# VH-VL binders against DNA polymerase theta (polq-1): the designs that were tried, part 5

Target 1, 171 residues: DNA polymerase theta (polq-1), of Caenorhabditis elegans (a0flq6r38to208)
Amino acid sequence: EARQFEDQHLIFSAPTSAGKSIVAELLSWKVASTGRKVLFVLPYISVAREKLHQIQRCWRRDDISVCGFIGPQASNPNEWLGAVCTIEKAASLTNRALSEDWFEEIGMIVVDEMHMVFDSSRGAHIEHMLSKVLLWNQSALEKVRIIGMSATIPELYRIGKWLDGAKVFEA
Short names: E, the ipSAE of ESMFold2; O, the ipSAE of OpenDDE; V2, 0.75 times the mean of E and O plus 0.25 times the DockQ between their complexes.

## First folded at step 1 (VH-VL)

Design i08 (framework fv_imvotamab_arm2; at its last look DockQ between E and O 0.10; V2 from the best seeds 0.00; counts 0 for: pae E 7.6 > 2, placed apart)
Fold by ESMFold2, look of step 2:
Structure i08 (fold): chain C 171 residues (1-171), chain A 120 residues (1-120), chain B 112 residues (1-112)
Amino acid sequence: as target 1 above (171 residues)
Amino acid sequence: EVQLVQSGAEVKKPGESLKISCKGSGYSFTSYWIGWVRQMPGKGLEWMGIIYPGDSDTRYSPSFQGQVTISADKSITTAYLQWSSLKASDTAMYYCARLSYDWGEYFDYWGQGTLVTVSS
Amino acid sequence: DIVMTQTPLSSPVTLGQPASISCRSSQSLVHSDGNTYLSWLQQRPGQPPRLLIYKISNRFSGVPDRFSGSGAGTDFTLKISRVEAEDVGVYYCMQATQFPFTFGGGTKVEIK
């Protein structure tokens, strides 16, 4: 049961960001500390760059490499345990992980502003990426866990349902 | 609608300074890179550099590093291209363009161009 | 720097007939994120460039479906299935896979 909660996809919805961020940081750190990759997906370059620096500072003491896939920025796709990505870059990176046979190294994908899945142009990238994760998990020995964060919106339980019964926490 | 409106044509002499502008509107100015592209008379396009107005992160083509200054003033949603001392070889059309993050990395909206003529 | 080589330099075409433009890069345009940032621009006479195709084959909004892009790796093609009078101009490929961003030399499409 306790192991089930560790593997279950989670969606956090709260008016304040501090509580959501702390939980996401602890869960993602736990995954990275086991040597599996964590992707942080954010909607805008400026927010993603700020998050990149924040995570790099936090994980430096544990010597955990964090890089960015944000805008026109070169990086090595296989020499990191944490990656901070914009939506489009995350979708592309997961496609590459499938084609280059390292998708199994991904332990967690953290999607900030999860409600962006309903955005008419960019939402498809999130939906497509997460659908591939769900398909991968059907037969994979090492599953990918999805953590979503969003402000309070009425559609979050619908997202939770399609994410294979993800647990939705709303405050 | 997304628009990039550039400053007007300039006629200058060698050695003079110049600062041309590109005003963005209809989108979040600080959320997109703005690039500058040179087109010499009768020639093709050359990428000069880009700036991210949100934090002023600036990247130059090696061919233009040290030759121009790219800057932005986010309070008036304007990017700039600046020379401290113009040369006759700087005579060209200069375009600004927005780098889109929505569909990958490509220049989706372009300014109308600023003709810079340096002579005599 | 990634060198982008376009052929032909000039493509005179009979109205209503197809045109094909080649672009080759000096190295793979596959980015570390798995995308290929190859785009095609059109510059009509006296006008600024405009985006036609991004990420090899995706038409930008408002671009007619007679324009198509294809290719992979280092070799890319822009096709105009049926050239119209408004298609006269210079076409450029561009890579944004890595800094510095680079353009092809351009291909002038004109009516015979």
Scores: ipSAE 0.036, ipTM 0.665, lowest interface PAE 7.6, mean pLDDT 85
Fold by ESMFold2-Fast, scan of step 1:
Structure i08 (fold): chain C 171 residues (1-171), chain A 120 residues (1-120), chain B 112 residues (1-112)
Amino acid sequence: as target 1 above (171 residues)
Amino acid sequence: EVQLVQSGAEVKKPGESLKISCKGSGYSFTSYWIGWVRQMPGKGLEWMGIIYPGDSDTRYSPSFQGQVTISADKSITTAYLQWSSLKASDTAMYYCARLSYDWGEYFDYWGQGTLVTVSS
Amino acid sequence: DIVMTQTPLSSPVTLGQPASISCRSSQSLVHSDGNTYLSWLQQRPGQPPRLLIYKISNRFSGVPDRFSGSGAGTDFTLKISRVEAEDVGVYYCMQATQFPFTFGGGTKVEIK
């Protein structure tokens, strides 16, 4: 644990995600470019749809396949490296990855509105999903990196500590 | 509480146009898909299509593609089902229904239905 | 299209006795996200459809615990443990695993 700088989990905090999202976008593109899967987790269908279209446009030049796991959609896509998901879909997809032995293919999970972990109705899905990632990382050779985007809240330090001492950036 | 309120019964002649409505209340209208389902007299349910009011993305059943138009006006939280030229075979009860938010893959709340009768 | 087949077409039951409805799909209903998008709807005479069960076995809000769903892959069952007078109606299974969404033909539950 002497040098975790490069693979450290990160949390970006600001009143809005606008300026801080560029770092997460560049890091996620880099991961996908190496052939590893990136999941984007968002709380609302409308925001997830916007994110899906944005990522598809940005990654088109590099011929990187990006799929949506949001609302109704065709099943069994042939391949993808980027997945834009609502919270519940992301939880299901990561559970499937564990049961079918392809969780190791995931390089990064980007969670928007990370403070939603405190929402009693939906926060359990985020908590359980990320807890499985943290457990996986304890023994895995290829770690899954967690990037969080959050509102500025007093409990942000607690989330950082829970995510193995994630580095917190506040605007 | 979540409610979908549909427009009243319609009696039309073949060849006439018609637009029926489904008004949503008690939830974020632009955050959920709305679907349309047909039920011919004495028959089962048929899925016609769905629309996402936030950006008007629309998906149709192949059986209804080109037969009807689904649209929405988010400023008045209302979805529409429209025919340019009605046929006697369009006589049916038409339901609107909201697609669930959790996984987006089941209809959780339904309108009361709009009876459309097309006869000469 | 995925074809949904329901049996029986009608189920006359005595009050307080159990009822069972079967739904079979022409293809697996497992979605690429790992979920199975099979739901059950109840339609009482003269009323709109009402959601009973979603994702095979999850009871929707306000639905009595006498209703239960089970199954996997292509074979699904809706059970009513003890039929009450208000349970009279037509029951439909629905798949939303792929477009177009499709319904079963319906099963009419009647009191004999």
Scores: ipSAE 0.343, ipTM 0.778, lowest interface PAE 3.5, mean pLDDT 88
Fold by OpenDDE, look of step 2:
Order: structure tokens, then C-alpha cells, then sequence
Structure i08 (fold): chain C 171 residues (1-171), chain A 120 residues (1-120), chain B 112 residues (1-112)
């Protein structure tokens, strides 16, 4: 039961990103501290870059390596526990994880601006990527926990249902 | 284009205070560590410390801890290095540099340097 | 602190000939994350340092391919395949595997 709670997907909705980001980062740090990989998925290069530096700065103190997949960055799954990605790079990275057989190393995926799943072709990438995660979790011993950060939208409940009954927190 | 522009040369006397600056542009100033490096005349490079302008997290080399103060003003994208009381031995070229974003493990962009001369 | 030792102190080279600079660390520069944070810097006369190589062997943007880095653990090498006039200057290795970051003493490359 305790494990089930720890593996429950979460959606944080707030007008501003400050509070929900802090919670997501703390939860992510905890996962990374156990040696499992964390993916941060950001919608834009600019915000991804800033998030990368922020996480690097914070996690450096604990000697946790964080890599950015924001453009033409090379990837080595053995070089990082935290990955900050654009949507497209995250999709690519998860596909690689499946093909290269290290998906089980992923403990958490944090998706910022998750509400974009309804609005754009890029949202479709998020949907497709997370669908793979959900499918993986159906048979996995170690599940990947999804944390979504979203603007307050009426359709938030749909995201929650889609993510296997994710707990939704609205500020 | 990423640029670090440092303040002009300084001529001071022992005991005087000094604050030199490094202004960053062409990138998100608050997202990158800025470091200071000393180069005494005819000598090599010495790492002094780094600061993260986003929250002013600062780390010093033990050799420079308590000897200088590193700070930043993110509102004007400027980092500072200052002395409360200069010594003749502080005569050197001082460089600011940005750390890389992949892990912050190397300096990818450098200022032009600020020459500080301390003599009686 | 990790001590970085460079050799030689001075490297006079004929134009078009290769140059090699060694950097040795007092302890392994392999970080716990598996990376080795060893970089090479070039400082031309009257100019600030310039990044050439990072993580042992990766050329920074705009760096000519005549520059190459290699090594592992505690022993590292910067090579210039064909020295050009613009390559005159002092070269430094730097470790950033642990605080405090430390530089080698520098190697002066000169044209004979």
C-alpha cells in the first residue's frame, strides 16, 4: 500500500509554476537519490535550459549528474541520473531506453505544461511517450512515476483519468 | 552572442577597497555559474570561486576564502569580485568566466580581464 | 586539493610540426558519475584564456581539428597536429572533478 502510494502519478495545477515546481523537484531528487533516473520534460528550449541549470546546481551538492537533452546533445545512459529534455528529445530518449533495455532504470518523469497534451502536435508527442510509460508500468516490477505540472484547465480530470487515476492537486 | 565584459583596469594602494565587475549578456545570466580566476603577472591561472546569480550560491577556493567576496546583481546581469583591504600581492589580472551548462565543469566563455595594480 | 602538473614548461615548435603537452593529476579525475572533467585552455599573448577541449577529448565550438585531447585517469595529453603561428601561447589543463577546481602550471608553446 505504501509502495502504491509512492508510485501513484501526480498532477499539480497552479496559476504559477513556483510551488508545484518545488514539489516536483523535491520528489525527483528523492528518486534520483535512490539511483533511479529522472526525466524532466519541458516544452521549450529556453525553459528547459533554465531548468537544467537549476537542477544541476541543486543536485551537484549531492553529486548527482544531470544532463541536458536540449538540441544536439549526446546521450549516454550511464552518465546521468537526471535528464532535462525538450518534448521531442524526451520522446527520443524514452524510445532509446526501450530499445537499449534500460527503461527500468527510469523512476520518474516530470512533465511541465502537461496541459499542452490537448493543444498541439507536440502534445501528441507527450501523449505518445506517456502512453508507452503507462504500458510499461502494467508489467513492470519497478514502475515509472509520472508527475504532471499543468495550468488550471477544465480538462485536468481527463489527464488524471488517463494517467491511471493520478492524484490531482489544484492550488 | 555570449559575452562577458569586465570593468576597466584599477590602480590602487595597499589597504584600499576595490570592487570589479563582470557583465554578462547574450544568455540567461541567472542560469549559469560565473567564476573568477586570478592570474598574477607572468604566472598561471588560479581558480578563486564561483557564484550562481540565480540565488547567489557562492563557493570559494580555500585559498581565497575570506580574502575576497564574490557577489552578483542579477537585475543588471553583473557579477562582482571585491576586496575590503588590498595587498600588493593582489596585483594581478582577474578574469570572469562562465561555466558550461552540461555539468558546469569547465569555463566556456571568458571576460577580457581586469588588471589590478596595487602599489604604494 | 588535486595538483595538476604540466610538462613541458616550454615547447618550442617549428611551424607545421606537431606539439604535445602532458598533464598529470595527483589523483584520478574520474568523477563518480563516470565522467572525467579535464579541460584544456589556450591563452594567446595579451588575451584571455580560451576553451579548447573539455572532458578529455571534446573540442569546443570553433576549435580547429588540429587540436586533440586524450588520456584517462591521471594522465592527459593535448596534441596539436600541425602548429600554426596563431597557436603561440600558454596552454593550461584544468580539473573540475572536485572542488576546488585547479589548473596546471601552463605550457608555453613558441615558434622556433
Amino acid sequence: as target 1 above (171 residues)
Amino acid sequence: EVQLVQSGAEVKKPGESLKISCKGSGYSFTSYWIGWVRQMPGKGLEWMGIIYPGDSDTRYSPSFQGQVTISADKSITTAYLQWSSLKASDTAMYYCARLSYDWGEYFDYWGQGTLVTVSS
Amino acid sequence: DIVMTQTPLSSPVTLGQPASISCRSSQSLVHSDGNTYLSWLQQRPGQPPRLLIYKISNRFSGVPDRFSGSGAGTDFTLKISRVEAEDVGVYYCMQATQFPFTFGGGTKVEIK
Scores: ipSAE 0.019, ipTM 0.630, lowest interface PAE 6.1, mean pLDDT 90
ESMFold2 (binder alone), look of step 2: mean pLDDT 93; pTM 0.950

Design i11 (framework fv_imvotamab_arm2)
Fold by ESMFold2-Fast, scan of step 1:
Structure i11 (fold): chain C 171 residues (1-171), chain A 122 residues (1-122), chain B 112 residues (1-112)
Amino acid sequence: as target 1 above (171 residues)
Amino acid sequence: EVQLVQSGAEVKKPGESLKISCKGSGYSFTSYWIGWVRQMPGKGLEWMGIIYPGDSDTRYSPSFQGQVTISADKSITTAYLQWSSLKASDTAMYYCARDKYFYGSEGYFDYWGQGTLVTVSS
Amino acid sequence: DIVMTQTPLSSPVTLGQPASISCRSSQSLVYSDGNTYLSWLQQRPGQPPRLLIYKISNRFSGVPDRFSGSGAGTDFTLKISRVEAEDVGVYYCMQATQYPWTFGGGTKVEIK
């Protein structure tokens, strides 16, 4: 009966876009408020821009810096706790975190449209990024939590099993 | 750098026990299935079974059920294939391979070990 | 068990010429999720198998575009548009729609 899925990866799915992101937003705010980095991964530039402005407004009360990694950029300041990224930019950013030794600062990665992992080209970026997170988590003292939001699809249980037995919530 | 490294060649006599290994590295071992495939000398490929190391969920081909045991030790990222009593007909090359479960493509093996040759003769 | 039948048993090919391998299943390979779990593997002499194609037509990473897969239901084809020396080996189709997973008998591609 317990509703507390502490340190477990979570997947939320619903037939409509409304409501399924609110829990992820609250959990991500809690992570950022403790001083750890949160990445939001979205499939399209327009959706990512909308999300960036939404999160910036919600987190301004706590003076939490939120940056966008949406377009082509040579470098970004490492003075943020929230990052709103397109898929390819998120993959690049996590690779950079591993090579520059700040991956441990990441507390959570929120993947919107998680079912995109089945897309052969862009899905490979999601798969590779999350596979690196799961590999890191095997020996890390402070793990990275993965939160997925997805359309309701028959293969959702497989994604859950792949993410170390993530808890799946369907509405 | 996904890699599956198998144990070395074995020469055994009928009736002896044997356990061969497949060590995974460069990926989250508990997130992917590991399959075992047999290839008898000069013959094609035969699927023996698969295991999900995260919870030890194991599925066997009916032809191999009761003849071998597949297991895994996630603390050392290693899968195993074992026989309690070998037969001459077990002489074959044995491969382990990684399967992508989450893509909805169970059973396609994306990375393979180098193989372990098992020879059973008197 | 689903039986996978490959033709031809051997395919001697001149370098630069095309090769075609057929695979037929004893029943439909369409899974309940709408996907078809048919893959193609290459085994070069003395080497382990290597994934070429998965879910009928998707090339695996690093596989040259001269390899292509097609088909539906019970009839599948692997084509090599221009055979190179490194393509010598045995090719297997495999189904993962139904346990147990089963392989075709293999097709040996040789340079003549």
Scores: ipSAE 0.000, ipTM 0.502, lowest interface PAE 15.3, mean pLDDT 84

Design i14 (framework fv_imvotamab_arm2)
Fold by ESMFold2-Fast, scan of step 1:
Structure i14 (fold): chain C 171 residues (1-171), chain A 120 residues (1-120), chain B 112 residues (1-112)
Amino acid sequence: as target 1 above (171 residues)
Amino acid sequence: EVQLVQSGAEVKKPGESLKISCKGSGYSFTSYWIGWVRQMPGKGLEWMGIIYPGDSDTRYSPSFQGQVTISADKSITTAYLQWSSLKASDTAMYYCARQGYSDFYYMDVWGQGTLVTVSS
Amino acid sequence: DIVMTQTPLSSPVTLGQPASISCRSSQSLVHSDGNTYLSWLQQRPGQPPRLLIYKISNRFSGVPDRFSGSGAGTDFTLKISRVEAEDVGVYYCMQGTHWPLTFGGGTKVEIK
């Protein structure tokens, strides 16, 4: 059940294509339904566009607003509860949330292809963003939950350790 | 080249059934909605409904709910608009249009239209 | 349903002169995501509609820069800076913010 893990960071992985995103989708919908913001972080514009469309379609029935931060980006936070972002745009958006004092409104950040944290060029953006989340959570009353989806790699448990003992689930 | 190609003109009598088609090519058919728009002779545009071909999620304008059926076959990248019993008032040009990768609230690519004439 | 009102019903213009079409919605078209889904479509005689402008002011791929859109909330304008012979047709505004999608009644642009 999603409720049993509400205070814990989670990482989902599968050795081959499996439904590893299903639990992340349910958990993120739950968070958005309570009025907190959810960020979806994906590596490529094409993948992010597809994800934006999927989330808008799924959440439309519940009238939950979802915005894309893919290329052109809103200057200020708008009336949205879901944001689908590329890696660099997500890092920019979280920095903006800190500077504009609405970071506390974020309930969850879902990072697809979490293993990209080891990519030297783009991994730094993921690492910096998540490090700021971890720092925020040390003293925040309203904590941000990190959900990762990753390929099955030997370093997966190392990532889990770094994310305050995140639970690692392998399909 | 992204395009939508519609079936040819139809001439029918009241009470007959009809199914017209809209075939997509040059893009990921299951990643976009397909909408249907009616244009009566000499009149403006009316939105009828939409379908998401990936899972056949269909939604109708209240004015067209129960009047038509929208469906899709993703294996042949084709969407359909269907009437069980045509009326003379169904005489119109029918367009299909693609909407929605990241901004699914506007229509970017349109079919050439299918003229449907219903007369006794 | 959202009512979209276009003025004028017809716009006879001289080649090379500007043309302006107005569109008003019965309520705000600002979506909860912060975007305003107001589009402009062109329909030439005997042709299907084609997208000119989306989200108020963004020209669609291949659309000449003589076409521009502006507006906010409930009041929108399409401008053609220098009308050319190929611009003859009917122009429609369309809102996608509220279900169902609704269109304006159309404005016929023709050459004097």
Scores: ipSAE 0.000, ipTM 0.482, lowest interface PAE 15.8, mean pLDDT 83

Design i16 (framework fv_imvotamab_arm2)
Fold by ESMFold2-Fast, scan of step 1:
Structure i16 (fold): chain C 171 residues (1-171), chain A 121 residues (1-121), chain B 112 residues (1-112)
Amino acid sequence: as target 1 above (171 residues)
Amino acid sequence: EVQLVQSGAEVKKPGESLKISCKGSGYSFTSYWIGWVRQMPGKGLEWMGIIYPGDSDTRYSPSFQGQVTISADKSITTAYLQWSSLKASDTAMYYCARHSFYDELGYFDYWGQGTLVTVSS
Amino acid sequence: DIVMTQTPLSSPVTLGQPASISCRSSQSLVYSDGNTYLSWLQQRPGQPPRLLIYKISNRFSGVPDRFSGSGAGTDFTLKISRVEAEDVGVYYCMQATQFPWTFGGGTKVEIK
């Protein structure tokens, strides 16, 4: 059941990226259907754009608005429950949510290729963004849930510990 | 500032291999696609293909698929266009250009100066 | 493939007079996101192409306001309100709505 995992941060590790994406998509749809915002964070423009189209098609039936924050975009759509972002844009968007006082509207952040937190050039953005989520959750009535999808790497245990003892699923 | 600097002119014979380069600077190299465009002498522009340096995801125009190889080395912020065996019909100016934004759905914003490739005899 | 047809092939223009270039696509350039990925490029003699206009009508950074783009669907126009000597060159339209990306044949702008 998707419901049994609602309160835990989760990390899915699999040889194929497609296998665990479905669970994250179902959990995120459930969050968006309650009126809370979901951010999808992906490392590359092409992957993020593909994910944007996929989520838009899947959520179309329920009239759930999904917007892209991809590449060096200037435009900022105001009405959305789903946001598909590249790493840098996701970090910017979460900073904006904190400064404009709507961070509590975020219910879930899904990070694809979570192991990129160890990338020196881009990992800092992931680390800073998720650190802010963890700090927010210390006192928040409704917490932001982190879902990670990652390659199977020895360092996965470090990410799990860092994310407040996130449940790790390996296939 | 954003710059794309291409390798110098090449003079080759049919059957020879060649690899030309395009070095990016002044921006996040792994966050943009690099495209290659051919211009035959006195003719218009032809799109050859694009690569995303962050993961080497590559797309080719059907007319160039199998004729050239596009690659990139993100450690030195350089994209490449390569021929295993040149033909006289490959004589052209070759441009690299940065593609912005939305991967292949956007536009070419900054262009390299071009590499003239001459294949004779 | 989407075929891009430009007219005229050559446009001799008197300095200070307007110039107009047409680009017609064999099918609609509207992408599923509602945007139209049509661009205009300028190539001066001996120089690489330079972006002028993207998504039909948006002027790229540093491009003079005498250049403007318009159109919809399959019919697009690039206008130069008052041609200057530095505007001599070949102008290309390009579509990036559908793979493979295709260019128009080019329009040569010359001073009379």
Scores: ipSAE 0.007, ipTM 0.501, lowest interface PAE 13.0, mean pLDDT 83

Design l01 (framework fv_lecanemab)
Fold by ESMFold2-Fast, scan of step 1:
Structure l01 (fold): chain C 171 residues (1-171), chain A 123 residues (1-123), chain B 112 residues (1-112)
Amino acid sequence: as target 1 above (171 residues)
Amino acid sequence: EVQLVESGGGLVQPGGSLRLSCSASGFTFSSYGMHWVRQAPGKGLEWVAYISSSGSTIYYGDTVKGRFTISRDNAKNSLFLQMSSLRAEDTAVYYCAREYSFGWDTSYYFDYWGQGTTVTVSS
Amino acid sequence: DVVMTQSPLSLPVTPGAPASISCRSSQSLLHSNGYNYLEWYLQKPGQSPKLLIYLGSNRASGVPDRFSGSGSGTDFTLRISRVEAEDVGIYYCMQALQTPYTFGPGTKLEIK
């Protein structure tokens, strides 16, 4: 049930993401439907565009606005509840939220390919972004929830511990 | 130059099967969602199926659910529609179409269409 | 499913005259982001359909400025300020708000 996961950061690991992404989809939809912002972070422009399309189609019926922050996108939307981002764009958007005083509006960040945090060049962006979330959560009344989807790797438990004892599910 | 070329159409008996193909060139096929749209003789357009850029998300029109299967092979720049349990009402020109869905809340419009391939189900 | 209707279904026009086609949806196509997920396509005789208008009022690349789209919610209009011979064909509206995508029945524009 989605209710049993409400208070924890979560990490899902499977040989394929089939089935496990459903929980992230349900939790993110619930957050957006209550008026809080959800960020989806993906490693590649093509995958992010596909995710943008998927979320826009799914959430359109509920009249929830979803935007893309993908690669060379020039326009910045005035309002949205869902944002599908590449890694670098998500880091930039998170920095903007802090500087413009709307970070409190973010309810959830969903990170696909979470194991990429160990990548030397792009992993720093994920690490810095999530570190800011964890720092924010130390004093915030309304916390930002982190959900990760990852390949099965030997050190999944380290990511879990780093994310304040996130619950790790492995297929 | 963006090109979409359909093939595989023909005459088939009710209850039969056909596999349609759409060959894409002139763009990064793996970056775009794709659609199948059909048009019965002298009738209007009917949306048939959608597949996302990676192939992970698939949707079908109600008239074809359970009978048609959309798939793609990004290495070959090809889109497919496997049609089974064909009915006379499936007689139509079948178009493949590229979806444009970049950026903030962009509409899911069909910016390029193939020339179509004709499927005739005799009865 | 969202049902799309068009009026008129047959539209004979004099060359150079203006033309209007109406499209109605059974449900509002206006999203909370402020956009109407309504598109217009033209199918010329013997050809594949081509995009004319997206998001209700935005003209697609290469489409002449004599074409314009307007409307919001459930009632939309495609206008041609000065009809030319090359505009002959069947015009379809389509909703892209939710699956299944649905087209209107089409409006056949003919020269008198």
Scores: ipSAE 0.000, ipTM 0.484, lowest interface PAE 15.9, mean pLDDT 82

